# Designs tried in a protein design chat: VH-VL binders against q8ixk2r445to577. Part 14

Target 1, 133 residues: q8ixk2r445to577
Amino acid sequence: FFGMLQNKGLTDYCFDYNPPDENQIVGHQVILYLCHGMGQNQFFEYTSQKEIRYNTHQPEGCIAVEAGMDTLIMHLCEETAPENQKFILQEDGSLFHEQSKKCVQAARKESSDSFVPLLRDCTNSDHQKWFFK

## First folded at step 9 (VH-VL)

Design gb24
Fold by OpenDDE, fold request of step 13:
Structure gb24 (fold): chain C 133 residues (1-133), chain A 119 residues (1-119), chain B 112 residues (1-112)
Amino acid sequence: as target 1 above (133 residues)
Amino acid sequence: QVQLVQSGAEVKKPGASVKVSCKASGYTFTDYYMHWVRQAPGQGLEWMGYIKPNSGYTKYHQNFQDRVTMTRDTSISTAYMELSRLRSDDTAVYYCARVKHYGSGFDPWGQGTTVTVSS
Amino acid sequence: DIVMSQSPSSLSASVGDRVTITCKSSQSLLYSSNNKNYLAWYQQKPGKSPKLLIYWASTRESGVPDRFSGSGSGTDFTLTISSLQPEDFATYYCQQYYSFPTFGQGTKLEIK
């Protein structure tokens, strides 16, 4: 699966990553932004290795969850995917993070009008449903 | 064996377009990024951009953003690079190159396609 | 773009010599998570395509003779040919792939 990773509950919002330095893509938080279909910073891929890859960069970035955090941070993909980069995109649209045993949920960023994907306890909320478009 | 075979030499006039092909064999075409790199006579290597064959996603260097188009035909494991509005300084050998997984170097390279732009 | 600076641009050597080529990057090519350096070395002979020699700064590509070795970390890297052979006279390039690919200017190794 590849393309824009869009949230079902937060309508018209997609995974978005726009690092301040295109030559240093690691360490910043993945956010949600209106789906614009331009593909520059909203093109992702879910792979058979259970990675969510950022195809806009070479080498590819992979979304990871760092210890003690509930945010999605960009790392580089590795030959052996680390445990904190493994996700399961289930048939029902839920995006499950294996290590934390939590689901990715579209949420409002604190003290902001922006939105971010956060790890939360898994529910049947549409805000935890994702699909590629 | 893994190999990339490119189309033959091209001679073009300024303002014209050129489309170079790169046929892949010996591996799953859609599993690897295909990059394009050119080399002007007596000069170094210049990265132009890449295409992800499974999705067709492309990324171009800003120096070529408005003139280059990279495409692929997965049915025949072939990548294409089209450069438009050619000028004399576009004269170079153009290479397609497969990037190994996780970006760990280019291997293999095509044999190169010489493009000569002259009035 | 990450700038790669090679030194020297050219050098002359004899068969059997130990040769070293250096490459410096404008930013670190070391990824802390896997402790790998995203740096490759290529050999190019006239009229031929570049050939991958080293990747991850120090790993030899399959089929590459043992006399070729890569070292370094962060921003400073070195390609070493322990005992130069006749077939080693060529142009060598370093390349970073920590980000969008960029190459060094090249080092032309000529026979003395």
Scores: ipSAE 0.888, ipTM 0.949, lowest interface PAE 0.6, mean pLDDT 96
Fold by ESMFold2, fold request of step 13:
Structure gb24 (fold): chain C 133 residues (1-133), chain A 119 residues (1-119), chain B 112 residues (1-112)
Amino acid sequence: as target 1 above (133 residues)
Amino acid sequence: QVQLVQSGAEVKKPGASVKVSCKASGYTFTDYYMHWVRQAPGQGLEWMGYIKPNSGYTKYHQNFQDRVTMTRDTSISTAYMELSRLRSDDTAVYYCARVKHYGSGFDPWGQGTTVTVSS
Amino acid sequence: DIVMSQSPSSLSASVGDRVTITCKSSQSLLYSSNNKNYLAWYQQKPGKSPKLLIYWASTRESGVPDRFSGSGSGTDFTLTISSLQPEDFATYYCQQYYSFPTFGQGTKLEIK
């Protein structure tokens, strides 16, 4: 799959990556923003290695979850995908993080008016359902 | 065995176009970036751009972006580089090269395609 | 573009010699988040395509003899060949891939 990764429950919101320094793409949090398809910030690829790649930029970034964290952070992709970068996009639209056994959920960032994808216990909520467009 | 096999040498006149092919084998073509690099006679290496075969997304070095087009045909695992409005200083060996993953450098390279531009 | 400067442009050496080739970048090639230097070294023999020797500044590609070593960090890098063999006489290039690739101008290593 390739395109904008959209949330079913948080209507019209997509994965978005807009690093403050485009020469250093790693270490920043992935956010949710209104889907627009402009400026390349919302292009992602789901690969055969179960990676979610930020793939309009070289070097490519891969979404990861660091130990003890529930936030999705950009890392550099590696030849063999590390376990913390593996997600299963299931047929029901859930986005399952293999290492943590948790699902990606659209959430309001704590103490903020912004939205972010976070790991949460898996439920059948539409806020845990994702699709490419 | 991972291999990149390029089309044969070409002789062109100034103002013409050339299209070089690069056929991949031994790996999943759509999983890896394909880059193009050229080398003028007796000179060093000059990066031209890349294509992401899974999406068709391209990025070109500014020196080439008005004249180069990189494409691919995923059904035959082949990348293409077309350079238009050829000049005599475009005489070079043109290489395709794979980036397997971030951090590996270029490996492998194609065997090179010599393009000679002369009147 | 990141400018890569190699030194020397050429050198002559004998079989068995230790040689060093230096490469300097116009900006740091170190990614702090993974602590890697995004620099590669290539060997090119006449009429052949380049061959990857070293990536991440110091990691040998598989099948590359251990007499080849890379070192350095940030802006200053060195390729060392500890005991030259007849097959090592070639042109050597450094290349950064911190951003869109650029190459050093090459170092031609010839038999003395």
Scores: ipSAE 0.007, ipTM 0.573, lowest interface PAE 11.4, mean pLDDT 86
Fold by OpenDDE, fold request of step 13:
Structure gb24 (fold): chain C 133 residues (1-133), chain A 119 residues (1-119), chain B 112 residues (1-112)
Amino acid sequence: as target 1 above (133 residues)
Amino acid sequence: QVQLVQSGAEVKKPGASVKVSCKASGYTFTDYYMHWVRQAPGQGLEWMGYIKPNSGYTKYHQNFQDRVTMTRDTSISTAYMELSRLRSDDTAVYYCARVKHYGSGFDPWGQGTTVTVSS
Amino acid sequence: DIVMSQSPSSLSASVGDRVTITCKSSQSLLYSSNNKNYLAWYQQKPGKSPKLLIYWASTRESGVPDRFSGSGSGTDFTLTISSLQPEDFATYYCQQYYSFPTFGQGTKLEIK
């Protein structure tokens, strides 16, 4: 699956990654932003390795969840995908993080008008449903 | 055997354009990024950009952003690099190079294409 | 761009000599998660394409003689030829692939 990863519940919001330094793409948080379809920041791939890749950079980035965190952080993809980078995009649109056994939910950032994807207990909320467009 | 075979030498005048081809064999063309690197006579290696063959996504170095176009034909496992508005300082050997998975180096390289720009 | 500073620009050596080439990056090439350095070394002979020698800073490519070794971490890297052979006279380049590729300016290894 390729393209924008859009949330169902938070209408017109997509995964977005725009690191301040293109030579250092690791360690920054993936956010949600209005879907604009211009590529670059909103182009992702769900792979057979159960990775969510950031394909607009070389080497490619892979979304990971660090220990004790509920945020999605960009890491580099590895030959053997680490457990914290494995996701299952299910048929119902839920995005399941295998290691934490939680689902990715579109949420409002605290004390902000911005939105971010966060790990939360899995529910049937549309805010936990995602699709590629 | 993994190979990259490039098109032959080119002689161009200033202001013209050149299109170099790079045919891949021995591996799945769409699975690997294809980069282009040039080398002026007696100089070092200069990265120009890359193409992701499966999607056609390209990234160019700023020095070439407005003059270079990288394309591919997946049906024949061939990558192309076109450089327009040629100048004398574009005289160089142009290489296509496959990047191994996860970016771990260029391998293999094409044999290189000599492009000479002279009035 | 990540700047790669290679030293020296040229070397004269004899067969059997130990040769060392250094490369410094403007930022760390070490990825903390896998503890790998995104650095490669290439050999280029006149009229030929570059050849990959080392990747991940210290891993030899298949077929590369064991007299070639890479070391270093972070921002400082070294290519060592333990005992120079006649076929080793060439130009060597370091290259980072932590981000968009950049090369060192090269080191020409000539016969003394």
Scores: ipSAE 0.828, ipTM 0.928, lowest interface PAE 0.6, mean pLDDT 95
Fold by ESMFold2, fold request of step 13:
Structure gb24 (fold): chain C 133 residues (1-133), chain A 119 residues (1-119), chain B 112 residues (1-112)
Amino acid sequence: as target 1 above (133 residues)
Amino acid sequence: QVQLVQSGAEVKKPGASVKVSCKASGYTFTDYYMHWVRQAPGQGLEWMGYIKPNSGYTKYHQNFQDRVTMTRDTSISTAYMELSRLRSDDTAVYYCARVKHYGSGFDPWGQGTTVTVSS
Amino acid sequence: DIVMSQSPSSLSASVGDRVTITCKSSQSLLYSSNNKNYLAWYQQKPGKSPKLLIYWASTRESGVPDRFSGSGSGTDFTLTISSLQPEDFATYYCQQYYSFPTFGQGTKLEIK
């Protein structure tokens, strides 16, 4: 799967990544932003290794959640996907993080009008449903 | 068995364009990035950009952004680099090289294509 | 761009000598999550394309003789040739692949 990763519940919001330094893309949080398909910030690939790859950098970035955390942050991809970088995009649209056994949910960033994907207990909420467009 | 074979040497006049091909064999062409690097006579290595053959996505070094176009034809496992509005300081050997998506050394390199720009 | 500074620019040595070539980057090349340095070394002989010698700063590519070794971490890296052979007289480049690639300016190794 290739393209913009859109949320069902938070209509017209997509995964977005815009690192402040092209020479240091790791360690920043993935956000949600209005889907626009302009520029390079919203193109992701879901792979057979269960990675969500950010493909506009070489080496490629892979989305991870560090142990005990709920934020999706950028790591560098590796030859074999580390456990904290493995997600299952299920048929019902849920995006399951294998290591934590939690689902990715569109959420409002604390004290903000901004939105971010966060890990939460899995529910049937449309805010936990994702699709490529 | 992994091999990158480039097109032959070219002699061009200033203002012309050149298109160098790089044919890959011995591996799955769309699983790896293709980078382009040039080397002027007696000088070091200068990175020009890359293409991701799967998607066709390209990134160019700012020094070449307005003159370079990188493309590919996945049906024949071939990458291309075209440099337009040539000038004498574009005289160099042009290399293609394979790179893994997660980062790696350049391996293999093509044999190089000499482009000479002279009036 | 991440600047790679290579030293010396040229060097004369005899067969059997031990030589070292130094490479410094303007930014750390160590990714702490996997503990790897994104640094490669190449050998280039006149009229030939570069050949990968070392990657991850210290891992020899298959078929590279044991006399070649890489060391260092973060911003400071060294290529060592423990006992020079006649075929080792070439130009050597370091290269970072932590971000968009940049190369050192090269070290030309010549016979005395």
Scores: ipSAE 0.671, ipTM 0.882, lowest interface PAE 1.4, mean pLDDT 92
Fold by OpenDDE, look of step 9:
Structure gb24 (fold): chain C 133 residues (1-133), chain A 119 residues (1-119), chain B 112 residues (1-112)
Amino acid sequence: as target 1 above (133 residues)
Amino acid sequence: QVQLVQSGAEVKKPGASVKVSCKASGYTFTDYYMHWVRQAPGQGLEWMGYIKPNSGYTKYHQNFQDRVTMTRDTSISTAYMELSRLRSDDTAVYYCARVKHYGSGFDPWGQGTTVTVSS
Amino acid sequence: DIVMSQSPSSLSASVGDRVTITCKSSQSLLYSSNNKNYLAWYQQKPGKSPKLLIYWASTRESGVPDRFSGSGSGTDFTLTISSLQPEDFATYYCQQYYSFPTFGQGTKLEIK
């Protein structure tokens, strides 16, 4: 699966990654933004290795969750996917992070009008449902 | 066994277009990025861009953004690079090159295609 | 673009010599999470395609003779040929793949 990764509950919002430096794509937070399909910043791929790849860059980036964090951070993909980069996109649309045993939820960033994907306890909320478009 | 075989030499006039092909064999074509690199006579290597064969997604160097088009035909494991509005300084050997998994260098390279642009 | 500065541009050496080529990057090629340097070395002979020699800064590609070695980390890298052989006279390029690929300008190794 590849393309825009769109949230069901937060209508018309997609995974978005726009690093300030295209030559340094790691270490920044993945956010949610209105789906527009333009540029490179909303193109992702879910792989058989359970990675969510930002594959508009070489080398490819992979979304990771760092220890103690609930945010999604861009790392580089590795030949052997580290545990913190493994996700399961389930048939019901839930995006499950294996290591934390939590689900990715579209959430409003505190004190902001912006939105971000955050790890939360798994629920049946549409805000935890995702699909590729 | 893994190899890239490119199309033959081209001679073009300024303003024309050239399309170079690169046929892959010995591996799963769609699993690896295909890059294009050119080398002007007596000069170094210049990266032009890449294509992700499974999706067809491309990224071009800004120097070629408005003139280069990279495509692929997955049914015959072939990548294409078309360069339009050719100029004399586009005279070069053009290479396709596979990127090893997770970025560990270009391997293998095609044998190169010489493109000569002259009046 | 990440700029790769290679030196020297050319050098002459004799068979049996120890040869060192340097490559500097405008930013670090070290990825902290895996502690790998995204740097490769290539050999190119006249009329031929480049050949991968070293990747991850210090790992030899299969079939590459032991006399070739890569070292360095961060922004400074070195390709060393411990004892030059006749078939080693060629042009060598460094390449970074930490981001969109860029190459050094090359080092032409000629016979003295």
Scores: ipSAE 0.770, ipTM 0.913, lowest interface PAE 0.7, mean pLDDT 95

Design gb24
Fold by ESMFold2, fold request of step 13:
Structure gb24 (fold): chain C 133 residues (1-133), chain A 119 residues (1-119), chain B 112 residues (1-112)
Amino acid sequence: as target 1 above (133 residues)
Amino acid sequence: QVQLVQSGAEVKKPGASVKVSCKASGYTFTDYYMHWVRQAPGQGLEWMGYIKPNSGYTKYHQNFQDRVTMTRDTSISTAYMELSRLRSDDTAVYYCARVKHYGSGFDPWGQGTTVTVSS
Amino acid sequence: DIVMSQSPSSLSASVGDRVTITCKSSQSLLYSSNNKNYLAWYQQKPGKSPKLLIYWASTRESGVPDRFSGSGSGTDFTLTISSLQPEDFATYYCQQYYSFPTFGQGTKLEIK
């Protein structure tokens, strides 16, 4: 699967990544932004290695969650996917982070009108359902 | 054996366009990136951009963004690079080169295509 | 762009000599999470396409003779030819692949 990764509950919001320096894509947080399909910030791929890959950079970026954290940050992909970069996109649309045993949820950033994907305990909320468009 | 075979030398006038082909064999064409690099006479190597053959997605260096188009035909395992509005300083050898997912050096390279731009 | 600076720009040496070429990058090429440096070295002979020698800063490509070695980390890298052979007279380039590729300007290795 590749394309825009959209949230079911937070309608018309997609994964978005816009690093301030295209020569240093590592370590910044993935956000949610209105889906637009323009430019290269919203194009992701779900790979057979269970990676959420940002393929518009070479080498590729892969979404990771550091141990004990709940934020989705950009790492470089590796030929053998590190455990903190493995997600299962379930048939019901839930996006499960294997290492943390938690699900990705669309959430409002604290004291803000901005949105980000965060790890939370898995529920059946539509805010935890994702699909490629 | 992995091999990249490029089209033959071209002589062009300023303002024209050139389209260089790169035919891949010995591997699954859609599993790797194809990059384009040029080298002016007596000069170093200049990266131009890449194409992902499986999707057709391209990324170009800003110096070429408005003049270069990279395409491919997966049915014949061939990548193309077209450079428009040629200038005399576009005279160079143009190479295609394969790159693995997750980062690698360029390997292999095509044999190169000499493009000469003169009035 | 990440700037790659090679030194020296040219070098004269004899068969059997030990040769060292350096390469500096404008930012670190070390990804601390995997401890890999995203740096490659190439050899180019006149009229030929470049040939990959070293990747990950120190790993020899298959078929490259043992006399070629790479070292360094972060921003400072070295290609060493331990005993120069007649076929080694060429131009050498470093290249980073931490981001969109950039190359050093080359080091021409000539015979004395």
Scores: ipSAE 0.405, ipTM 0.821, lowest interface PAE 3.5, mean pLDDT 91

